# VHH binders against o75319: the designs that were tried, part 299

Target 1, 181 residues: o75319
Amino acid sequence: GNHIPERWKDYLPVGQRMPGTRFIAFKVPLQKSFEKKLAPEECFSPLDLFNKIREQNEELGLIIDLTYTQRYYKPEDLPETVPYLKIFTVGHQVPDDETIFKFKHAVNGFLKENKDNDKLIGVHCTHGLNRTGYLICRYLIDVEGVRPDDAIELFNRCRGHCLERQNYIEDLQNGPIRKNW
Short names: E, the ipSAE of ESMFold2; O, the ipSAE of OpenDDE; V2, 0.75 times the mean of E and O plus 0.25 times the DockQ between their complexes.

## First folded at step 21 (VHH)

Design ii2 (framework vhh_4orz_3; at its last look DockQ between E and O 0.92; V2 from the best seeds 0.86)
Fold by ESMFold2, look of step 21:
Structure ii2 (fold): chain B 181 residues (1-181), chain A 120 residues (1-120)
Amino acid sequence: as target 1 above (181 residues)
Amino acid sequence: EVQLVESGGGLVQAGGSLRLFCAASGFTFSDWTMGWLRQAPGKRREWVALITSGGYTTYADSVKDRFTISRDNAKNTVSLQMNSLKPEDTAIYFCARYTDSDIGQSFDYWGQGTQVTVSS
């Protein structure tokens, strides 16, 4: 099991805070056992994640893990003070309504509980692009009323990589507004 | 080397049931999300069921409430119980290892497959 995800090394580990939101996106951190197959400069561990967030003068208040696997790292690898939420999200397909609802519910709960601080919601899937970008944009569109193209542009710019899956992009641009929150 | 060996396929009447089995070897099976794929004549291969190492399951819409995926980490096996079979379920069924990637292939290994034929 220490298989490095395909093209994982090609993506910036952590994006920038998305202005006007509480979101920051990143690729999946990999626990120490994966480092045998990585050059030192390629490593991105749970510890590295927190160091990079700190370097941006930010603080995580929640991590939402969208991967449909449990082999990359364990919640125990995170500081106990940072809540962790797993939302198993199948890749390659537009997330279903139940997944979208769980994500919106988690975000809304975080915003209520953290109204008196400026902590961020960290969101990742395997590469921190398609499932991550889709759900962040879906939230901004459906709940915050952001125009689809503006949400996508903001995500792409702050992640440092563009959303790649056309079916996700098409659903965000042309699909229905979901009122499930 | 990674090996996935399917069995349990056959001919069954519409409305009937069949149980497929997959024996896995050559990797730490208990760490991996596993799935079943199928390929009908003249069609692209599609996934039908996924199961995480911890037992969380998801199904394609076409098989929900009819198919049940399960796993036994002690025996390194994954199974697919197929109930209320329809002629449209006729396909070669493959046991597969899930990569959890939107980039590149979603499955990196699969077996030789086992034929399921549902007569009307």
Scores: ipSAE 0.762, ipTM 0.890, lowest interface PAE 1.1, mean pLDDT 93
Fold by OpenDDE, look of step 21:
Structure ii2 (fold): chain B 181 residues (1-181), chain A 120 residues (1-120)
Amino acid sequence: as target 1 above (181 residues)
Amino acid sequence: EVQLVESGGGLVQAGGSLRLFCAASGFTFSDWTMGWLRQAPGKRREWVALITSGGYTTYADSVKDRFTISRDNAKNTVSLQMNSLKPEDTAIYFCARYTDSDIGQSFDYWGQGTQVTVSS
């Protein structure tokens, strides 16, 4: 269906590149069937995503989709030149170790294969906020050794919205380091 | 109008099996992730299983390897096969539409539910 996600319109479509990283977060782009329920200025399609990234003088090298649905857009809606990775991630709960590992593995693989460029890892869930922020921060904390509060602040600032889920924040701040390999 | 109608609940002995059935209408069923919820007396509602339109599934830890969720997009149905049932599985089971919202409710529609009682 073409039901607009709750409060989807309230969030910035695309964040800013996180300084010192290859990450950029955004809310889920919606395929054309959703447009009839949106004002023109509210529309955010896969095409719009790439245009907005270009406006920032950046280029996506990978899209990681964390949504647990397939109704928003199809991988075929994306340029063939940009790899698409689906990591089905249940909302509202802290991702399990397997999900965390899959994310870390994907990121590390990308970085290994893209040392010769500066392409970005685009990460999104529905709102590009909680699941997205948690996994990005989890990576920064566990793999890059960033202080939890610094990781959270960096993500919030760059995304333009703050993590909202206390269980995610608590796990990032006080939870155990997760396996990296 | 979105409608979800559950069936198949009942009384069963521990170790037994039940198959729950849900008939959906009022929306493009094949686009949506569907799930099963349950609520035991005095406990909060919890999700048990999810299945995407493409058939990707996940389960709560408490039911892994015992429950199987499936769907038929041609018939607008979702089912839950419950094996090796335990008394702690006793609850009202709801068929529910999954929203995937980060900030809002995870499920926006569900039926009246079907009672599952597992005796010792």
Scores: ipSAE 0.915, ipTM 0.952, lowest interface PAE 0.5, mean pLDDT 96
ESMFold2 (binder alone), look of step 21: mean pLDDT 83; pTM 0.842

Design ii3 (framework vhh_4orz_3; at its last read DockQ between E and O 0.94; V2 from the best seeds 0.89)
Fold by OpenDDE, fold request of step 22:
Structure ii3 (fold): chain B 181 residues (1-181), chain A 120 residues (1-120)
Amino acid sequence: as target 1 above (181 residues)
Amino acid sequence: EVQLVESGGGLVQAGGSLRLFCAASGFTFSDWTMGWLRQAPGKRREWVALITSGGYTTYADSVKDRFTISRDNAKNTVSLQMNSLKPEDTAIYFCARYTDSDIGQAFDYWGQGTQVTVSS
């Protein structure tokens, strides 16, 4: 067990806060059982996530987990003070309307309830790139009215890696706006 | 070595039912999301159902409300109950391990498959 995801080590653990938003993207943190298969400097645990966020002088107010697996870490590995939301999202394909709605609803709910602070919405899939980038960009485009190319550029710059899946990029650039309710 | 062995395929009339089985070995089965794929003649392989270790499921639109995926982690098995079968469901069905990778292959292992033929 405890198989390290393909090329997981090649991606930055945590991106930067996206200016003008409350979003920050990161790759999936791995529970302790994975550490035996990693060099110390490659390890990225739930604890490490929070430490890295703190190093950026930020604080997480919500974690949205988009992975379609439950083996990476347990919600119990996170501080009780930070809500955890699982949105099982199938990889490689454009998320369906239900998934998009769930994400938007969660984000809007968080923003409504957290107007008095500047806590961040942490979003991750396995690599914190494609599914994560798509849904964040989809939100910015559909809800915030951001131009698709600007949203994609902003995400790529802040994540430190570019969206890789052409179907995601194409849908963001040319696909229809998805309903917000 | 990862091994997945499918069974339960066969010939059935439209509107009929089949139940496919998969026996897994060579890895910690309970850690992995599993799925069923199918490949019809002249078509690309497509996933039809996914199930996480905890039992969360997702289905392709084409089989939604007709197919049910389930698993038994104690026995290292995954099953696919197929109801209201249609001729367009005719394909080789594969039990597959889902990687959840954002890159590379979505599925990294699958068996030899079992033939499902639905006659009109």
Scores: ipSAE 0.923, ipTM 0.957, lowest interface PAE 0.5, mean pLDDT 96
Fold by ESMFold2, last read:
Structure ii3 (fold): chain B 181 residues (1-181), chain A 120 residues (1-120)
Amino acid sequence: as target 1 above (181 residues)
Amino acid sequence: EVQLVESGGGLVQAGGSLRLFCAASGFTFSDWTMGWLRQAPGKRREWVALITSGGYTTYADSVKDRFTISRDNAKNTVSLQMNSLKPEDTAIYFCARYTDSDIGQAFDYWGQGTQVTVSS
């Protein structure tokens, strides 16, 4: 599909590696069919994603796609050498326990298999902000024992944009610890 | 340009079943995640089911295991099978197009809706 997501142009394409973690967050890259509606400087394709990661002297070892749609790009648009995992995550609401568990399982599996390298987990939703920030922070809080406000501050700083949805922020700060099993 | 037309609503006894249909036009239907929303009297509109272009589905807790969303990309239709209906399912049901955005509106188009009334 050709419809540019609302306010997608307003967000930095790729954040910075989050220190002390293996995470990097970005907005959804858009396949070529979207470029008719974009100025050249506004384009952010799957190829552009990998070029920008390389510019930071980093390498992706996994992409976790949190979007609840398949219209933005196809996994075949990514380098064949990088594993891709789709976790359909409903927006506007705090992700359910099944979604949180899938995310934790994927991250834990990656960390175990990649303990001998420094590759990153790339995580995105549509804007790389609210669902992405929520699940990364939920992982840091529940699995790594990070304080909620410290996780949120780290994500916001490294993404270059603050988490915006209050229900996500409130759940991270005041909501229950989720099971890790 | 974008049009979503619901049908299949009506009056049904508690415990009964009903199937809603939605005909879509004016956009590339097979690219888009679709959903059903409902609005009960005096309540805010809420989503009840979502289905991706590839057939992955998610349901609101209140309808899990009772409702089934499906789609036919060749006919540009979305359906909602509603079983074990309860009086609290009484609402206007809307077929809607999902934006997949946490920013702005969750749905950008919906139809005029079809009334479902469940008698006790």
Scores: ipSAE 0.835, ipTM 0.922, lowest interface PAE 0.8, mean pLDDT 93
ESMFold2, look of step 21: ipSAE 0.824; ipTM 0.916
ESMFold2 (binder alone), look of step 21: mean pLDDT 83; pTM 0.846
OpenDDE, look of step 21: ipSAE 0.908; ipTM 0.949
ESMFold2, fold request of step 22: ipSAE 0.829, 0.815, 0.831; ipTM 0.920, 0.914, 0.921
ESMFold2 (binder alone), fold request of step 22: mean pLDDT 84, 84, 84; pTM 0.851, 0.850, 0.853
OpenDDE, fold request of step 22: ipSAE 0.915, 0.922; ipTM 0.953, 0.956
ESMFold2, last read: ipSAE 0.825, 0.831; ipTM 0.919, 0.921
ESMFold2 (binder alone), last read: mean pLDDT 84, 84, 83; pTM 0.853, 0.852, 0.845
OpenDDE, last read: ipSAE 0.920, 0.921, 0.918; ipTM 0.955, 0.956, 0.955

Design ii4 (framework vhh_4orz_3; at its last read DockQ between E and O 0.93; V2 from the best seeds 0.89)
Fold by ESMFold2, look of step 21:
Parts: C-alpha cells; structure tokens; sequence
Structure ii4 (fold): chain B 181 residues (1-181), chain A 120 residues (1-120)
C-alpha cells in the first residue's frame, strides 16, 4: 500500500543550500497516490519539491535518490527532465564502501560537468536526514577535507534537523577515512 | 491484514543446502522491498538479505556468496536459497517487510519464522 513512512510528516520538506557546497537535502517527495493519507498542508509531491527549490532561487541539476525502494515516486513523476541517479542504500547501518564510492563518483562527475553553472545536487533518502546526512558529510570529510564536526554541524543547520543515528555520527567522527577512488 | 508465512526450515548437515519460502498476503506485495531476518540463540535478530520490488539485492557480509534471495511478484513469494551452511547459520529465519526508514523500525511486519538447524 501507500503507507506514509513513520515520522515523515515531522520533517521539513526541503533544507537550505549548504554554503560552500553544491548540496541541498530533502525528504522523499511522495507521488499523488499517497495524498489520500495526508492533510493538504502535509503534502510534499515531486512538483512541490521543484516549486520549493525555485522559491529559494535555486535549480536542481541532479537528484540522488538513496532510498532502498521504488514505491514513493518514479523519475517520470518529476515535473522537469533532470538527471536522476538511484543509489540503493540500506538504512539503519553505515553505508558500505561500494555505496560511498558510488556517491563520491556521482558527485565528482556532477561537479566536473556543471562547473560553469550553479545548479545543485539534491540528495534524499526517506526522511532526508540520516543516510542523506551521512553520505553528504562523508563526501565533505573525505574529498573536501572538512573536519567531521564541522561537516555535521553544517548539514544539521542547513537541513533544519540534526542527524539522529548514533552509529552514523560515530563513524563520521571516529571512523576510518574512506578512499575516494 | 498483512501476513507472512515462512516454510522450508529443517535440520541440515554442515556444508549442505536448504531453501526457505515465504508466502505474502494482505498488501500490495509488488510495491515493497522484502527481506530475511534471522535470530540465533542468545543473539539479536539480524537481517541477512534484502530484495527490492525490481529485484535489486543486498546481503549481510556473513552470508554473501552463500545465500541467494529471490522473489516472484506474480505469486507473492520470497525465497532464500542457503548454500554451504555452517553451524553459525543455525537460527529462526523470518520473512519480513522492509520500511526503508532510518527512524523507527527497519522492518514493520514479519512472520512466525522457520527453524534452521545446521549440525556439524
């Protein structure tokens, strides 16, 4: 069925652009079939996503979907043609090295191909928080050399919600540096 | 009502094989990622395999290359082929529905389980 994910309503739909980066994080938008279970003010559709990005005077150049499912929406539900990449990421556990590598590769490819514009990489999992925050922070730490606590603080502030899972936070703060290739 | 019913468990010698089956009903099975969990005596329940509606699979490190998860969306079934079984694989195995959420529970429904016992 079209069961609304637990606590999905509790999270701000879209964060703010992370200064000094090309990232913006958001929770998963839900296709129209889910709206039977939502009050009008609770809706956050693929169209709503793009409207909220435009309200910030920004434009998406890539969507990285970290969900380990396809039930929430399909790429064809997006109101515009935008590059879309699915990276199936298992929740509740620190993403494995292959997943981290795929994310880094996608971001590096985007930055190379979009160096002459200011489009953003939109990243989401189900809530746009734990998996999303982990992989964005992992990138900032390993590739950009940002200190772990600074990456986490920047993500939390711009997302509007703090990373919640201790295992992700501990891995970012004290875990091994991952290779970038 | 969501129902998940496991079968196919039993006693197997180390190095042997076993295939588990799960029949699902009460929900739109083809929309959901499914998994297998196991719980060994005195241990926490752990997931061992996941499969998306489209057939993408991921395995826990402890079972990689030995277990294969598959599904039949037309029959609403999930299977787990278990090869090269070890005594450490002894557990109750549960078919489960995956939430794809980092908040709350990782799985929201599971069956009664089927016992797998691997003797040396």
Amino acid sequence: as target 1 above (181 residues)
Amino acid sequence: EVQLVESGGGLVQAGGSLRLFCAASGFTFSDWTMGWLRQAPGKRREWVALITSGGYTTYADSVKDRFTISRDNAKNTVSLQMNSLKPEDTAIYFCARYTDSDVGHAFDYWGQGTQVTVSS
Scores: ipSAE 0.833, ipTM 0.919, lowest interface PAE 0.7, mean pLDDT 93
Fold by OpenDDE, last read:
Formats: structure tokens, sequence, C-alpha cells
Structure ii4 (fold): chain B 181 residues (1-181), chain A 120 residues (1-120)
């Protein structure tokens, strides 16, 4: 399909690496079939993603796709050198414990296998904001012991946009710690 | 024009079963995640089940292990098998297109709905 997600064009395509972490967030890149609906400067393809990461003098070591659809791009559109992981995550609601666990497990596995490099974990949902921000912050809070407000501030600053969903923010600030195994 | 038409609702006794159907048209059905919503009297509309184009499914906790969502991309249809029905399942059920938008609207189109009534 070629239906552009609502307000997708309003968000920065790629954020900045989160200092002290291996995380970088971005909005979903769109395959070529979407380009006819976009101005050239609005296009953001899988290729564009890697170019923008390179411009930041960074390298992706893993992509975690949190979208609950397969219409945006195909894993085959990505370089074979970068692992791709799909974690189907329902939007607008706080992710369940299983989803949180899957995310944490993937991150921990990556960090264990990539101690000898500085490659990044690229995380995205459709807009790379709420689902993405929640799971990254949840990890920082539950696993790294970061203060919730610090995690949220760090994500917002690096993503260039602030978390918008109050239920996500409130769960991060006041919700229970989730199990890490 | 996107159209979604639900059918299969009715009156059933507690513990009974119903199968809802939805016929979709006006868009490339096979590209989209589809779902079922329901709205009980005096309550907010809630999603019940989701199914991606590839057949991955997720259910609300309230219906898990009782409801099964499925789809036929060749026929542009989505269905909801409802077993072990409870009075709390009484609601209007809607077939809906899931946008996967992180912002704005999670669902952008749904039908007129079909009434499901579960008696005690």
Amino acid sequence: as target 1 above (181 residues)
Amino acid sequence: EVQLVESGGGLVQAGGSLRLFCAASGFTFSDWTMGWLRQAPGKRREWVALITSGGYTTYADSVKDRFTISRDNAKNTVSLQMNSLKPEDTAIYFCARYTDSDVGHAFDYWGQGTQVTVSS
C-alpha cells in the first residue's frame, strides 16, 4: 500500500543517539511504493535511514520494529548485515508484560553479543515516538535503574519530540517495575 | 470508498457461541491489519482482537482463549469466532481497519456494527 500514516510527515525521520546508551529512535521508513504520495524532501526510505545514521557517524547493529503491520517496508529492503527483529506492538496502550520482556530480552542479547563494538540499536514504531519511547524508557528504568523523569527527558531530547500519550508517561513515572526475566 | 459490513450477531445464551463476519471493500484489504471492536451500553468502545495481513493475532485479555479472529485475503473478509460467551460480552461489535498510527486514530474505518446479546 501507499497510504501515508497520519501526521507521519510531521516527525523528524531520525533522532540522536541517546548518550550513555546504544539506542537511537526513528520513524518508520517507507518503501518505494509510498514515494508517489510524498514530495522528494519528505521521502524517508530504508536507504535514507542508513544514510542519515551514517551522517551522524554511527552504525546500526540491530533494528527493532514495533509496528503492528507489515505494509511499510520489507525486511529484505534492509542490508543483510543488520539484523531485523519484529515485535508486534499494539499502539495507544501500554505494552503488556510479554512485549516488554521481548524487548528487554532482545536488547540484552544484543549488548551481550556486541561488547566489542559501538553499534546502535535502532528502534521504531510508526512515528518512532510513543511505543518506541515507552519501551526504551521502560528498559532504562527497569534494567539500568534510571530515574523515570530522567529517562523520559533523555528520550524526548534525543528524539526531538516529546512522548504524547499520558498513559505511557504515567506508567513510566508511577507504574510498577516489570520483571527482567 | 472504504466499506466494512458486519453480520452474524444475535441473541445467544450464556456459554453459547456466535461467529461474526465482515466484508471489506474499497481498499487493498491484504495490506492492512484488521480488527474487531465492541461497545457495550454505557461503556467506551474497546478493541477485542487484531490480525495482521500475515495472520499474526492479538486479543484483549477479556476475550483471550474464548475468541478467535481470522481473515481471508482472497475474499476480503475477516471473522470473529466467539465461544463461551458471557453476559459481559453483550455489545455492538464493529469490524475495523487498524492504522497502526502511533498518534491520532488507531482505527480509521468501521461498519455500522452487529448487535450481540448474551442472556443469563
Scores: ipSAE 0.927, ipTM 0.958, lowest interface PAE 0.5, mean pLDDT 96
ESMFold2 (binder alone), look of step 21: mean pLDDT 84; pTM 0.855
OpenDDE, look of step 21: ipSAE 0.917; ipTM 0.953
ESMFold2, fold request of step 22: ipSAE 0.822, 0.825, 0.815; ipTM 0.918, 0.918, 0.915
ESMFold2 (binder alone), fold request of step 22: mean pLDDT 84, 84, 84; pTM 0.850, 0.855, 0.854
OpenDDE, fold request of step 22: ipSAE 0.924, 0.926, 0.925; ipTM 0.956, 0.957, 0.957
ESMFold2, last read: ipSAE 0.830, 0.829, 0.825; ipTM 0.921, 0.920, 0.920
ESMFold2 (binder alone), last read: mean pLDDT 84, 84, 85; pTM 0.853, 0.852, 0.857
OpenDDE, last read: ipSAE 0.926, 0.926; ipTM 0.957, 0.957

Design ii5 (framework vhh_4orz_3; at its last look DockQ between E and O 0.87; V2 from the best seeds 0.86)
Fold by OpenDDE, look of step 21:
Structure ii5 (fold): chain B 181 residues (1-181), chain A 120 residues (1-120)
Amino acid sequence: as target 1 above (181 residues)
Amino acid sequence: EVQLVESGGGLVQAGGSLRLFCAASGFTFSDWTMGWLRQAPGKRREWVALITSGGYTTYADSVKDRFTISRDNAKNTVSLQMNSLKPEDTAIYFCARYTDDDIGHSFDYWGQGTQVTVSS
């Protein structure tokens, strides 16, 4: 479909690399079929994603797609040189332990295999904010031992938008550490 | 115009089964994640099952292993097989289109619903 997600236009297409990490968050790029519903300056395609990353003098080494739909773009729209991982993640609710584990495992695997470069892990949901921010922060907290408030602040600053969902924030701040592999 | 029409509800005894059916029209069905919602008396509407265009499914904990969502993209239909029904499953069930919105509403369209009543 070509229905633009609500408020999608209001969010920065691509955040900044999170210092001390290999993470970068962005909103979902939209395939060509969505362009009819957007002004030219509002368009953000898979190609635009890579151009914007390049403008930051960065390179994507992995894309983690957290959306629970397949309508936004196709993996084939991405360069073959960049691995694509789909982790179907339901919105609005705190991800379950399995989802968290899948994310951690993917990140750790990437870091292990990419020690010789500085390529980034690109993470997105629909808006690249709540689901994306939660899982990145959960990783930093559970795996890297970062203080929850520091993780949240770092993500918010780099994404250019703050986590909005209180249940995610509350779980990050006060919830239990999730099981690692 | 997006339309979703549910059917298959009814009265069943605890432990019984029902199969709900939804016919969708007015949009490219095969592109969208679809789901089922339910609303019990005095309670808020909740999602119970989701299925992506490619057939990936997930369920609310309360219905996991009892309910099965399926779809037929050729016919623009979604179904919900409900087994081992409990009185607490009593609700109006809605077929709904899932937006995957991270900020706004997770569902933007749903039908009039079909009543499911499970007696003890």
Scores: ipSAE 0.918, ipTM 0.953, lowest interface PAE 0.5, mean pLDDT 96
Fold by ESMFold2, look of step 21:
Structure ii5 (fold): chain B 181 residues (1-181), chain A 120 residues (1-120)
Amino acid sequence: as target 1 above (181 residues)
Amino acid sequence: EVQLVESGGGLVQAGGSLRLFCAASGFTFSDWTMGWLRQAPGKRREWVALITSGGYTTYADSVKDRFTISRDNAKNTVSLQMNSLKPEDTAIYFCARYTDDDIGHSFDYWGQGTQVTVSS
């Protein structure tokens, strides 16, 4: 009896590549056991994710899963050619410094190892919006020096939905720069 | 019907310890992240500990290094070991099922709760 996340159907499955970055955001893909409660056109499986990325003429080189659960899909449901990283991130609250560090470390490592290709880092939480948007924007602000409002605008436009959680927006706009050396 | 039943609460002196227990039924317990919430009178309910199906744990800062959450998937139980208790830990403690949902509720089921009272 797997429960579909609230309003998960209302969100675009996959966003667009964020220009000038290696990021693409999406909502959590759902394994086959969830499909009993979904119409065929509502399904978004791990395979559907890769097909949609391919439709954009892009290729994933890393998936960062920010959910604090493993009931949505198993890493074994992904193609074996794509690295998968789980960063357990508690929702509804600004991620702690350890979580931010893990995310930055993973992104920096990917960029170094993949400097000779154009593969993307796929990032998701449950809806691919609040935790996902926060950590992507935190990276762009702290590491790339992007202005907070510009990072948020870029994420919102490319995801196709606006970052909604006010405590995340306030921390990005007014909180300290995180240097996780 | 999802049921979560807490036990093990009581009165304890500051600096003391208690162990809370939660018995779960009516769902596939081993698939779900579980947590402990607490609510003091006049305060908002807050989570204090989370444990994933695979045993990864996270704690609220106020209880870190004093509380330990654990689970037994064979017995469908969650436990909370509470050490070095402070009067500020006085609350009703609830065992809860975690949704991981940023849009909806973070928890969808919790029990009746068990009272923990820490005397000064």
Scores: ipSAE 0.794, ipTM 0.906, lowest interface PAE 0.8, mean pLDDT 92
ESMFold2 (binder alone), look of step 21: mean pLDDT 84; pTM 0.853

Design li1 (framework vhh_4orz_3; at its last read DockQ between E and O 0.95; V2 from the best seeds 0.89)
Fold by ESMFold2, last read:
Structure li1 (fold): chain B 181 residues (1-181), chain A 120 residues (1-120)
Amino acid sequence: as target 1 above (181 residues)
Amino acid sequence: EVQLVESGGGLVQAGGSLRLFCAASGFTFSHYAMAWLRQAPGKRREWVALITSGDRTDYADSVKDRFTISRDNAKNTVSLQMNSLKPEDTAIYFCAARQFPHMNTQYDYWGQGTQVTVSS
């Protein structure tokens, strides 16, 4: 349906590129059918997403959608042709190893296909924070060998909001390294 | 302003050991992965060892079990302990830095190199 996701209005629409990476995080854009329930300043459509990315002098080369639903927008309604990948990620629980592997595989594939440009991987869940932050940080920790606290700090600063789910933070800080390939 | 300065190179007999050091300045050292690479005469520069910002290490097959990379974030140094040296290890050894070894295919910073010569 047309129901605005809980607390969606409380989050900045789009973060900043995470320096040195190819990542940018954002909350789920909402197609125009949702706008009847939003004040003009609250709207964040797929078009708004691409405009905000362009305003940062960046370009999306892949969107990874972590939501467990198709109701917020359709890839066909994006204003530009951009590769799109849905990875169904259950909220409130630490993503399982299969989900983590799929995310890592998607990032690796993007890097190989985009080695000659500087396009970004846009990652979102509903709020662009907990599931999004977890998977980006898990990649940085497992694949890039970054310390957990440094990965979390980088994500929080660039997203403009701190990770909220304590079980996610606990797993990033104290959980096992997951296999990469 | 950014500098990577290698030291510890020299001449050594086959079977001997050397320890190389790389002193870093002008950037946030603890947030960077550090690597050693080497270039033998007439050959392309090749990767030797890696230590990530989180202290995970990896080695080229040709040096595994003989070389050990380590870092000291308090002193902004990375070192390479080289044991059981062979004439084929003769090369100029470079220290290099990048933030994300998988995602970044190029290094941000390079040292000038230090010569290691292993005599038969």
Scores: ipSAE 0.860, ipTM 0.929, lowest interface PAE 0.5, mean pLDDT 93
Fold by OpenDDE, last read:
Structure li1 (fold): chain B 181 residues (1-181), chain A 120 residues (1-120)
Amino acid sequence: as target 1 above (181 residues)
Amino acid sequence: EVQLVESGGGLVQAGGSLRLFCAASGFTFSHYAMAWLRQAPGKRREWVALITSGDRTDYADSVKDRFTISRDNAKNTVSLQMNSLKPEDTAIYFCAARQFPHMNTQYDYWGQGTQVTVSS
């Protein structure tokens, strides 16, 4: 259906680029069929996403969609020039090793293919916060060797919202490093 | 102003030891991975050692088990303990800063270098 996700309106549509990285996080854009249930100023469509990215003088080179549904928007709603990758990620629980690996693999592949530009990896789940923040931080911790608290702080600051799920935070802070290959 | 200043270089006999230091200023040191690189005469600059902001370390095969990189965030310093030095280790040694060593291929900041000479 086209019911608005719970608390979706409470989060900023798009965060800021994480300095030194290619990451930018945002909440899920909603296709036009959702607009009838939103005030005009609450609307956030795929088109709005790209407009907001442009306003930041940035360009998306990849979108990683971590939602566990396909009801929010269609890949066809995106420009053909921007690859779209779906990684079905269950909410509320720490992503499994396979999901983490898929995310890392996607990011690494992007970096290899985009050495000659400064395009961004746009990552989103429903709210662009918990699943999104966990996987980005997991990458920074595991691959970049960043201290967990520094990774979390950086993400929170750039997203404009703090990670909310204690199990995610606990795993980032105290959980084991996951394999990078 | 950002500065990286190396020290501790000099002349040493083969089998000897040196400890290099790099003092950083002008940026948030604790958020950056630090690296040592070296350039021998007539050769390209090569990576020697890395320590991430989370204190993970990595070494070139040529210096593995002989060199140790460490950092002190309170003092904004990175060090390179060099043991069992060989003539092949003779080079100018540079410290460099890079916030994310995997995502970024370029270093953000460089030191001026310090000469290390190992005699036979």
Scores: ipSAE 0.888, ipTM 0.940, lowest interface PAE 0.5, mean pLDDT 96
ESMFold2, look of step 21: ipSAE 0.840; ipTM 0.922
ESMFold2 (binder alone), look of step 21: mean pLDDT 87; pTM 0.880
OpenDDE, look of step 21: ipSAE 0.853; ipTM 0.923
ESMFold2, fold request of step 22: ipSAE 0.813, 0.836, 0.832; ipTM 0.907, 0.917, 0.917
ESMFold2 (binder alone), fold request of step 22: mean pLDDT 87, 87, 86; pTM 0.878, 0.877, 0.875
OpenDDE, fold request of step 22: ipSAE 0.888, 0.888, 0.887; ipTM 0.939, 0.939, 0.939
ESMFold2, last read: ipSAE 0.849, 0.846; ipTM 0.925, 0.921
ESMFold2 (binder alone), last read: mean pLDDT 87, 87, 86; pTM 0.879, 0.881, 0.877
OpenDDE, last read: ipSAE 0.887, 0.886; ipTM 0.939, 0.939

